# Miniprotein binders against q56419, part 269

Target 1, 326 residues: q56419
Amino acid sequence: MEGRTLEEVQEEVFKRHGVLVPKKELEDLAKALEEAGLLLTEKVEARLKEEEEKLKRERPMRLAGLSYPEGEREARAFLEAFRASYPGEGEEARVLLMPHLEPSRVPEVYGAALAALEKTPPPERIYLVGVAHRPLKEKAAALPVPFQTPFGPALPDLPALQALDALLPFELFNTPLAFREEHSLELPLFFLKGRFPEARVLPLLVARRSPELGEALKVVLRDFPGLLVLAVDLSHVGPRFGDTPLTRTLAEEARRRDLGFLERLAEGEPEAALAFLGANPTRIDGVEVVASLLPLLRERKGKVLAHRLDLEAPTLSAVGAGTLVL
Key: E = the ipSAE of ESMFold2; O = the ipSAE of OpenDDE; V2 = 0.75 times the mean of E and O plus 0.25 times the DockQ between their complexes.

## First folded at step 18 (miniprotein)

Design in10 (at its last look DockQ between E and O 0.93; V2 from the best seeds 0.86)
Fold by OpenDDE base, look of step 18:
Structure in10 (fold): chain B 326 residues (1-326), chain A 108 residues (1-108)
Amino acid sequence: as target 1 above (326 residues)
Amino acid sequence: GDLIERLEELAEEVIRYLKEHGEEELAREIEEQIKDIIEALKSGDTESAIEIFTELAETIARLLHRLGAPEELMQKVSWLIYDVARRLGMSPRQIYDISKRFSRAIDR
């Protein structure tokens, strides 16, 4: 009925079906639909409220049994298989850039991350910075609750989170519902928790570049040392993202952008990495995260361990993923 | 009223745990410190209240950690401390310092 009168609807039904529906019946139906819509909205709102209240206590697994195994034994076997998919050796990481793409799409990239983690002494805490794929109230947010994993809960570092909040000009603990389905944290966290079961976690999301976050984290990291993890994907190209179907030319451009970005980061030149992307025509999703963390990435030299541009065949689209250690 | 209530809640949680673990003397000491903070607040001496609270927060963290307090209690206490600190009107630096001290007190 959007924008049509009851009379117009009646006429249309008559024209199409040869049945004259009484105006009263149409009114009753419209009312019933409106009531059903209202009921649905109220139910949805109530459910969202309940979910928000639950998120004050814990963040449950959403992708267990889908993207990774729910059971601990199976989850350990999963980690081992992913590590095995990367034939190389890792390097010690102070900063780890890793993907948040569906693990099965880029196993060797996650394998490279695991290889790096093998060479990394167990951190006391992990600063896990993901990409907000939902709007945040502020430029960045944190969810200061346990995140469930097959290896047990990833416990928050509350003192470090509070310290970070204290240094930010905005409330860090905002938009809890944005974390509910955010895979950019959940998927990397599986691997991180599996490797470092005792590490506390600071689950952070970036929606928009926040220089304040980088400056605050630089201070916090001095007093609260830990591993910094950037959970970001790279290029997003093809019809799913508004492009033509993947071609050799488009794939080459995506790879060029991805590798050019990662290489400049590996050289300790994050500003150059951002500048290299310009308007970001291949839609590297990690741009806002990197832009927020410039103070932590400057002058850090490292190594690109893996890169893949993975084809999503059903959509003829592709997503880039990489692993970088600094 | 809200500040005092949150402070009393913090006290109750900590004192209960200490008593349950046979640390009655420590529980009394905490109770006395809480009273001192409340008195300072009532007298308008917010600076003294902040100073006492800052030291108390660290002490609480250390004690609970040493006694092997459950994670749920540690989290609750951490939030209560943070909430009280904010309500006391502590500066970002002061809040940061409390968090830093808390973290160090629970380091293994």
Scores: ipSAE 0.887, ipTM 0.957, lowest interface PAE 0.4, mean pLDDT 92
Fold by ESMFold2, look of step 18:
Structure in10 (fold): chain B 326 residues (1-326), chain A 108 residues (1-108)
Amino acid sequence: as target 1 above (326 residues)
Amino acid sequence: GDLIERLEELAEEVIRYLKEHGEEELAREIEEQIKDIIEALKSGDTESAIEIFTELAETIARLLHRLGAPEELMQKVSWLIYDVARRLGMSPRQIYDISKRFSRAIDR
């Protein structure tokens, strides 16, 4: 009843329709609506609990048939097509920065990542660090279950995840539902699993910068060596992101900030990369991940292999993506 | 209560697999170490329980890996070991060390 008394509602109905509805009838309607709302709340709670329990066992593909093929044969061909989109050579990576933007939007950027993986010895495990698009209970989280891919399940490295959890001042396994639709892990994982089918994975999300995560990961990586992957996008500009309409000037600024950020990371200067962004006016996606992982990025020099600021014509907006090896 | 239940669950999974693969002597040795842990806990000697459990965890990982245990079993055992370690009140460093030992024991 919108803060009105039943008498006020009754008067309004009479005024509009010429019918006097008895107060009892209005009371019965209000009770029925309240009861129906309570039932819907219980159904939503039950559904969320059911989904959470499923995610404690495995994380199924959500983007198969949408962003990449569901079948293994078609997925292999898709992978090769993306590699072919980048005609250059890669370099060995100890740390790889790659996007999580829709692959068809930036094929050569994903192709550059594949080129780097070709030069990279198969790791025992992959530390895959994405960006949480849903709230986490803590600054960071992991989901220690198999992630399904067209190439088979990507198995978790449970000992490494447990070692990491032990060193953190918060429970690492804290928000399973946040992983349900998290494309920042699923999209990069398709490419990583396709190239390293035997590697185990640490699927990690950052919601807010966590220096504790970076310090713990530095310790864990010494005893559990592997490939560190920052699965992040770069600038987000234009009306879809609460900005003015995209202009050539804004696009040029976004490109300059993307490249300046990547180049400073490539120089082994992650603090300088963050400082270069200032208030982050082009909304580079990777800031919280980089800020969390400073101990792992300092003094690691490398190369920017690819970059694209991709236009979303329908929304007059753009998103940047890059590939960096360290 | 819950700690002992988890410890017994770990023992049951491991011993069943060892017996199925003809390792009766090893199964008896694991059973004896579990009993020693439980006895130490009942006497309030948590330090001894942690020490025995730490060695047992590495031994379990090594044995199951050697016998070609399926990945599903290895993951279940890894979780049971982690759960027991936390319920024993092991420090972050002690839990980290168990995880490292487990990982090294199952390296190819």
Scores: ipSAE 0.789, ipTM 0.927, lowest interface PAE 0.9, mean pLDDT 91
ESMFold2 (binder alone), look of step 18: mean pLDDT 83; pTM 0.813

Design in11 (at its last fold request DockQ between E and O 0.89; V2 from the best seeds 0.88)
Fold by ESMFold2, look of step 18:
Structure in11 (fold): chain B 326 residues (1-326), chain A 108 residues (1-108)
Amino acid sequence: as target 1 above (326 residues)
Amino acid sequence: GDLIERLEELAEEVIRYLKEHGEEELAREIEEQIKDIIEALKSGDTESAIEIFTELAETIARLLHRLGAPEELMQKVSWLIYDVARRLGMSPRQIYDISKRFSRAISR
């Protein structure tokens, strides 16, 4: 009806079908369609509000049966298989950088993370910092609820989360819906909860760099010691990400950027790591997390345990993933 | 208004659990401290209310932990304490301190 008057529609119907529909009936139909559209919008809004209220109580598994097994026994065998994919030994981590890419794409990179966790004394709590894939109302957010896993609920460290919120110049508990499908927390958490079933979790997302978050976390970690985990991926290259098809040259550049970034982090030089990326031409998604957490990364030396630039053959694209221990 | 309702909710949750576990004397002590906080607020003495509440929050955490309170109660109480602290207008440093005290009280 948009762009046409009711009279024009009426005449077109008459010419096509030999029936003259009164203008009143066309007006009634248009109004009914408008009202039906409004009711559908209200139903969507009600569903989102219902989901938001559920997320204020718990965060259910979204990837069980898709990215990892739902049953605990199968989930433990899954962890064992991933550990076996990395033939090396880990080192104790005070800070662990690990991916959030689909685990089956980079099994040895997750295996390297498991090797590091084997060498790491069970922490009282895990600061799990992922990358927001949906908008946040602020630069960063947390969801202070149990996250379900095949190994049982990963319980929040509420006192530590509340201490963190108190130090920030913005409300930390700000965007529950952003956590609904956030794999950058769920996928690493599967591995972390499986290895540290007693640890509490601070599930954090970064959308945009927040120096305030890093300064606050430096204070909180002093009084609430734990394992800091940066759950980030590295380069994103190829047509899926706006580039030409993946070539050897583009892949070599992405690998060089990934490793140069990780190596500078391993030297305790996070500012140099960021500077090395410049305009971030290979779209390393870890930059906002690293830029937020500078006070926690400075002068902390360690090792790159694993790296893979994983090919997406159907899209001629690739994503980098790595494991770094500090 | 709403601050007093949150204080009363905190008191009700803690006192109910203490009474269910035979801690009538402790329940009475918590009730008295809550009343003291409310009286300080009614008199406009927010600073005294904050001091009493800070000590009360640590005491509640220690008692519930010692009694083996279930996780769901510990989480609800932790939130009520945090909400009350913010509504009292406690500074970031004061709220951080309560959270630290709570965490220490429930640690192994």
Scores: ipSAE 0.857, ipTM 0.949, lowest interface PAE 0.6, mean pLDDT 92
Fold by OpenDDE base, look of step 18:
Formats: C-alpha cells, sequence, structure tokens
Structure in11 (fold): chain B 326 residues (1-326), chain A 108 residues (1-108)
C-alpha cells in the first residue's frame, strides 16, 4: 500500500481478480498489517535491547555446533584435525594473520595458523583484531566481556583494554551489538583459546581504517605485551560480491592480489601491500585492519604459511584466505 | 555525588571480600584510604585524591590477586577503578598508568 489509496488497491484487486473487496475489509487488513508491523518492530527492539544487556556480561557462542563443535572433547579433536590438515611446520609468531572464513572451507589455512601457534610461546594476552561486517559507531570497537568458547570463556584483559581506550580519541567500548554475530572474532578465537587457554583476549573490531588505533596499540603493546592476531579474509570475488561467476582469469587475479598483499606484508612493507591493492578490485577484507595497524606491521619480516582461494560452488563465488606469520 | 558513590561501591566490594577472608586489618587500611580520598575531594584537593587513589588501586589489585579473588570480582573492581579514575578527571596518561599498574599487580 505504499502511496496507494484504499480505492486504488480495491480497483487493482478488482481488475486482477474480478473480486470487489469491501473497503472496510481493506481498512481492517491495512490496520492489521500496521499493527502486526508495529508489534514486530517492538518485539524486535525489545529483543535487541535484551541482547545488548546480555552482551554487557558475556558474548555467547553463536557458531557452536555449526562451524565448530560445542563440546570440549569434540572441539579438541577438531583442532587436531585442522592441525593435521597442514603438513608443514609453523614459525613463532609475534603477529599472526589468519582467516575468519568458515573453517571447513579452508582447513589447511587454519592448520597453518595452528602450526604457527605451536611454535609460539603462550602469550599473556592476545590482541584479536577482526573485521566489522556491521556498522560501528566509531572506526573501531572493543567488547570487554568474556567470550564463550568450547574450552571455557576467553576472558578479557580489562586493564589493557582500558589503557587502549585511554589513548584513543574516541570511546573504544561502543556498538556491543556489532559483536553479537561477528564471526571474524568468534572463529579465530576458537583456535586461539584452544591453543592458549590461559591467555587473556582483547577482542577488537575495525570498521574503518584508524591510524589512531595502530599508534595507540603500539604504545599499549609495549607495556602490555602479547600476540597480535589479524583475523581477516582476503579476496571476495564472484556473484555474491557483484562479479561474474568465477573464471580462471578471475581466480588468477584474486590469487595474485592475495599473494601480492601477503608477500609485501611478509617483507615488512604494509604500505606497499596497501598500495599494491589500489582500489582493491577483488575486495580483500583485511584492508582496513592492515591500514589501521601499519605502525605494528612496519619492518616486521615474516612468512606466508598458507593461502587458498576457496570456491563456494552454489554461488560460483570464491573467498581468499591466508596465514601469515611476522 | 556520583564519584563518591562509585568510590564507596569500590570500597564496599573490596572490604567485604577482605573481611570474608580474615583480612580485617587490611580492610581497615583500605577503609581509611577511601576516607582520605573522600576528604581530599571535599576539600577540593583533587590532586591528592588522585595520588591516593592511584596507589590504592594498585594495592587493591595486588591484594585481591594474592588472595585469589574470583574473576567476577576482579572484573568488577577493575571497572570500578576505571570508572572512578574517569570521574576524578584523571588524564589519559594517569588512567593509562593506573591500568598499567593494575595489570602488573595481577600478573603471575
Amino acid sequence: as target 1 above (326 residues)
Amino acid sequence: GDLIERLEELAEEVIRYLKEHGEEELAREIEEQIKDIIEALKSGDTESAIEIFTELAETIARLLHRLGAPEELMQKVSWLIYDVARRLGMSPRQIYDISKRFSRAISR
């Protein structure tokens, strides 16, 4: 009924169906739809408010039983299987770039991350920087609450989070609802918590490049040492992302972009990595995260451990994933 | 009023825990420090209040950690300290320093 009169609707129904619906019935239906719409909106708002209040206390698992096992025993077996999917050895990480894609799509890439974590001394804290796939009020945000995992809660490092907030020109603790279903944190966190059960976590999301975040984190990391994890995917190509179906040419371009990006990061040249992407025609997911963390990535040399461009066959689309150690 | 209320809440949480664990002397010391902060605030000596609070925050963190305080209490206390620090009008550097000291106090 958007912009139409009841008489116009009545006439249209008559023309299409040969039935003259009484105006009163149309009025009643319109009212019922309006009431139902209002009711739905109120219910949705109430639910969102309740969920926001819950997020003040903890972030529950959303992908348990879907992307990873809910039970601890099964979750441990899951970790071992993923590690086994990567035949190589890892290297010690000070910075780990790893995917946040559905684990089953790129098991060897997660396996490479686990291999790196095996060579990494247990950190006191993990700076987990994900990608905000929902709008944030600020360029970046943190959720300073326990994140549930099959291995128990990943506890926040509140002092480090507070220290970070103090150095930022904006409120870090914003947009809690953006964390509710954000898989860019939940999926990597499963692997990280499984490997480092005692590590505290700083769950961070980046929506837009924030140089301030990188500068602040550089200071914080000096006083609050830990593992920096960039939970980012790489190219997103195909119909789901506005391209034609995946072709050899498109896949080769995506791989070229992904590897060129990762290799430049491995050389300690994050600005060159960003410059190499230009307008980012293959939509590398991690660009805003890398752009925010430039001070932490400069001059750090490392190694690309794994890369995959994974086909989503139902949509003829593909997503790139990689594991980089610095 | 809000600052004092948050400070009193911090005091209550810490003092209760200390008393429950037989640390009555420490509880009295904390109570005295809180009173000193409040008096400094009432007199308009915010600088002294910040100084006393900064040391107290570290002390609280260390004591609770040493006693094996539950995570829920540690989190609550951490937030109360942070909130009081903000309400005191502490600079970003001062807040950062409190957080740093807190972290060191609870490090294993």
Scores: ipSAE 0.895, ipTM 0.961, lowest interface PAE 0.4, mean pLDDT 92
ESMFold2 (binder alone), look of step 18: mean pLDDT 83; pTM 0.821
ESMFold2, fold request of step 19: ipSAE 0.853, 0.837, 0.841; ipTM 0.947, 0.944, 0.943
ESMFold2 (binder alone), fold request of step 19: mean pLDDT 84, 84, 84; pTM 0.827, 0.825, 0.825
OpenDDE base, fold request of step 19: ipSAE 0.886, 0.885, 0.884; ipTM 0.958, 0.958, 0.958

Design in12 (at its last look DockQ between E and O 0.92; V2 from the best seeds 0.79)
Fold by OpenDDE base, look of step 18:
Structure in12 (fold): chain B 326 residues (1-326), chain A 108 residues (1-108)
Amino acid sequence: as target 1 above (326 residues)
Amino acid sequence: GDLIERLEELAEEVIRYLKEHGEEELAREIEEQIKDIIEALKSGDTESAIEIFTELAETIARLLHRLGAPEELMQKVSWLIYDVARRLGMSPRQIYDISKRFSKAIER
């Protein structure tokens, strides 16, 4: 009925079906649909409000039993299997770039992250910086609540979060609903919590590049030392992302972009890494995160431990994932 | 009114916990410090209030940590301290300092 009169609808139904529906019945149906729509909207709004209130207390698991096991025993076995999928050894990380893609798609990349974490002394806190796949009110946000994991809750570092908020020109604690289903935090956090059960966490999302965040974090990290984790994916290519189906040429370009980005980061040249991407034609996911954290990435040399461009066969699309230690 | 209410809430949470754990003297000391802050606020001496509160916040953090306070209480107290600090009109640097001191006080 969008923009049509009841008479026009009546005429159309008559033309198509040979049935003259009385105007009154159409009016009643329109009213019922409107009421049903309103009811649905109210219910949805009420549910969202309830979920937002719950997020003031904790962030529940959303991907338990789907992307990773819900049970602790099974979750530990899962970690071991992922670690086993990477045959190499890790290096000590001060900064870890790791994926947030579905773990089963890139097990060896997560395995490389675990290998790095094995060589990393247990941090007091983990700065977990993910990608906001939903809009944020501000350029970045934090959710200062426990995140549930199979290994128990990942507890927030409230003093460090508050200190960060104090240094930012915007309210850090914004858009709690953006965290509800954000896998860019949940999936990496599984691995991080499993390896460092006692570490506090600063769950951060970046929607848009925030130089202020990088500068503030540089100060905070001095007084509140910890592991910085960039939970980012790399290239997104194929029909799911607006390209043609994956070809050898497209895959080679995606790999070139991914590796060129990671290698420049490994050399301690994050600005060069961003410049190398230009307009980011292969849609590297982590660009805004890296752009926000430039002060923390400069002059840090490291190593690319793993990379994969994983084919999603049903969509003939591919996503790049990598593990970098700095 | 809102500042005082939040300060009183902080006091109540901490004092209750201390009394429950047999630390009555410490509870009295905290109560006295809270009163001093309130008096400073009433007199318009916000600077003194901030100074007393800054030291008190650290003391509270240390005491609760030492006594093995539950995480839920620690979180609640952390937020109350932060909220009071903001309501006191503390500068970003002052708030940062409180958070830093709090963190150090609860280091394992």
Scores: ipSAE 0.893, ipTM 0.960, lowest interface PAE 0.4, mean pLDDT 92
Fold by ESMFold2, look of step 18:
Structure in12 (fold): chain B 326 residues (1-326), chain A 108 residues (1-108)
Amino acid sequence: as target 1 above (326 residues)
Amino acid sequence: GDLIERLEELAEEVIRYLKEHGEEELAREIEEQIKDIIEALKSGDTESAIEIFTELAETIARLLHRLGAPEELMQKVSWLIYDVARRLGMSPRQIYDISKRFSKAIER
């Protein structure tokens, strides 16, 4: 009944079908529909509560068998194939920027990340900072539970997470459901856990820029040293993202913005990298993460190892991905 | 109150594990430290309670790590320690420092 009275519904039925449905029958129907809608709402709420409780214990693989193999042996072979997709050598990373785009779309970009990890001493812990694709209750969140991978569970670094939480003006452990389908953590984690099986993980999401997060992480990283990973994608252009179909001009603009952003980060100038993007017309995905982590990126110089603007022919759209070591 | 209940829960989890591994003397040491913390709290001496608790947290981390405690127990104990620290009214920096000491202890 979309705001209609029973009399209005009765009149419309009579007008359209030539029958007068008694008011009581319409009342019975409306009651039944309302009861069914209430039951569907209760069912959805109960399901979400169940999923939230599961996420307080562990985060299961969602993309095994889809984006990467479920079995450990096949998963290790998958890592080796991706490393081979990037024939160059990496450099040691204290900070790594890598994508969260579907791995098969940008194999050499993930391969460059693996090359960097080969040169990186195994860290005690990994600060994995992804992009929230679902709303968070706060600017940022963590889920302090094991994340399942084909290589075994990636265990949380609870002392480091608790130290971080203590320094923030909000509760860090605030939105478990946002992690349920969050590929910006799961996809990079596959590669990171495969290379550093003993490292603990701080699985972090940023929804909106938080200077507080960056300042707190600067303190925490000093006392809990580890690898900082920005798991972000770059330009998003084309009809999937609200543009006209991808043209050569739009693709070149996206590439220029991606590389200009990465190059300024590589010079230790994260504020300049953000200013270069302005209104972010090609929708570089990592802006809120970089803006949160300014204290950790300033004056840290490094190198862009790989970049690809990957075309989605069916949608005439493209997504940029890169690998940066600092 | 809730703080004492959390301290007793922490003690019970740790003592149960120590006794299961034949560490009766260490279990008695933990019991004594918990008693000292509770006595300090009842006397209103929060500063002493925090100091004793900080040493206790570090000791628990080392003992459980050395004995190969399962992940599930380490996680539960880590959360109880964090919850007690907050209920003791420790400052953000004090809570940060106890988390740092806990982390360093499990490395050993």
Scores: ipSAE 0.598, ipTM 0.841, lowest interface PAE 1.4, mean pLDDT 90
ESMFold2 (binder alone), look of step 18: mean pLDDT 83; pTM 0.819

Design in13 (at its last look DockQ between E and O 0.84; V2 from the best seeds 0.84)
Fold by OpenDDE base, look of step 18:
Structure in13 (fold): chain B 326 residues (1-326), chain A 108 residues (1-108)
Amino acid sequence: as target 1 above (326 residues)
Amino acid sequence: GDLIERLEELAEEVIRYLKEHGEEELAREIEEQIKDIIEALKSGDTESAIEIFTELAETIARLLHRLGAPEELMQKVSWLIYDVARRLGMSPRQIYDISKRFSRALER
């Protein structure tokens, strides 16, 4: 009861409107609101339960028709256009760092990822490690179900997922609802599935740094070889993220942090990359993912293919995105 | 009871598919191995049960893959195998190994 007594409400209504509402009517209204609130809560809970049960079978597209086309033909044209937005050539990737930002904001960065994928032999499986923007029960989670895409379902590699679970000190298959709206997997997966239609996928989310995940994945990757994809964004600066509006100085700092992070990763020095960020004042999104995957990133040399700090004009905020091949 | 039930469910799914595809002999072999596992469990020989099951899991994967079993069945069978393995009290290493062998059986 966040505090106003029915009498206080009655007095306020009287003061504002000159109408004395009978206490009984206020009680009835309060009861009706409470009942409506309870009904809404029950309905919401029932809906969440239903959605959780559905997620035991498949993860439907949430961003089809919004962030990418729903139809396969249109989706292929979309891929081609994004590839065309990057004028360079890619390199073969064993590890790909790519964004999960809204594709239309950073087309050339996704284009660079596609360019890298063009030079990459089709993997048997893709380890897709995203960022959990919702709380997880554990430090990391997997959803071992088909993910719907315009190119058909991205099928899970269940044996590899089970093997990973077996090596982890926690239950990997946790918090299915965290995957429901998680764009950090859905958006990269569109591009990955479009390029490698036959690849199995291990959809992973990291909420907090898990050294255990990196060590376990290092073992799993030896027996279950595949492409490792880090689906991470970089700096998040501006009012949406608690900063002042984007200035030249703030943008330069964000770029410095982003590029300094990516360059150190490209040199095979992921610990140095993390150390360079310190307290992460520009809020690089991928820090917990990189921190979890240190064993897989060490001594791997690569190349930064693209970077952009994209302005969200309505909020005067910006998000960094990059593509790195290792 | 729960372990045996899950094992029987695995058997039923696999045997049904094999029979539907004219592989009656293979279906009988699978059935016999399932019985052997159950007998080992009843006798308290969990080690033997795990060994037989590990080989059976690989065999099932190979057979279903060779026959072109639908993805839905493959997923169901994979989960049943994993669940049985856990219920058998298999170590992390043993579970890892069975998953590895299963995956290799799916390789062309």
Scores: ipSAE 0.882, ipTM 0.955, lowest interface PAE 0.4, mean pLDDT 92
Fold by ESMFold2, look of step 18:
Structure in13 (fold): chain B 326 residues (1-326), chain A 108 residues (1-108)
Amino acid sequence: as target 1 above (326 residues)
Amino acid sequence: GDLIERLEELAEEVIRYLKEHGEEELAREIEEQIKDIIEALKSGDTESAIEIFTELAETIARLLHRLGAPEELMQKVSWLIYDVARRLGMSPRQIYDISKRFSRALER
């Protein structure tokens, strides 16, 4: 830290409190604090290592009872209620963009995703690509273990994940702890596993755009066909995200950015979608995923099924969510 | 070394399961192929080791699938095969191909 000597500390204590503490007493205190801190950090580090090792075997539910029901029967009724919140019809998806925002905040957006899944033949596997909310050691990562859900474990497609890892210039299985609390996989997975209980999963996270990931996935998808899911949220605006308080003008801009982005993706023009965002002033978090997956999104036309900008009155902020089929 | 440890671990897991299901002859064949891989490695013939291992990996997948091996064993074997392939120094293309062959074997 600032590198103060014990003499400097002694002088500061005297200035503030009028008491001269002998240097030896300060030395003894500093040593005791150092030893206590070392023991605390050693215990924390050991606990993190234990948790990391557990995550190499399975990823437990962390949001059951909070974001969705834990029991299977209640969870299935929950899915049906969400489907009912979207009165429209879906369309077959070869690529699905869906949110990872708290489901109760955007029920019809998740309902639209379920409507799309109703029209989609059950895939052998699902490439579930979320957004890393914790640092990754590389641009992207996977956790090749069962993810627990109320519908049973979502089993990993290990051969497909291993094929993917082999093609990447970095180790794909690189940051297990980043998955520990990662809702961008858990929340969409609840809906996907409920609809496709036999599908295996490739649970992927993107922290920073990786053209290498997109090129590798293009090859892997050819030999290991499946459903590609971009589990991303859209605009993030307001004080929670570093802006001034949400105004009608900022909300209108966020909606325009969200819809313009989705519509250009729906035209099979992902580069145009990224260019439309420019510096990304409303912080659409799908940008890094889309930028990684360009080879899989080009020339795929589709439809925007739903969008909502979810307003948080207490925080004067908002988050956008959408459903897009390609 | 570490490569040989992984090969022996793979062999142990597969042979144990085969014996539990009355496949003693197949277990001996797997053991012999593992020994052939190790001998090729000792002689510096990495190309032969890779060839034998590639065929062995596909064979293991087919046998365990036919015998209804539990998911936990299939995952462990899949990882051991991947780990061995990397330690053998197989190219990205070779590893990709072995992963694809393993997956196809699980389909029949």
Scores: ipSAE 0.802, ipTM 0.930, lowest interface PAE 0.8, mean pLDDT 91
ESMFold2 (binder alone), look of step 18: mean pLDDT 83; pTM 0.820

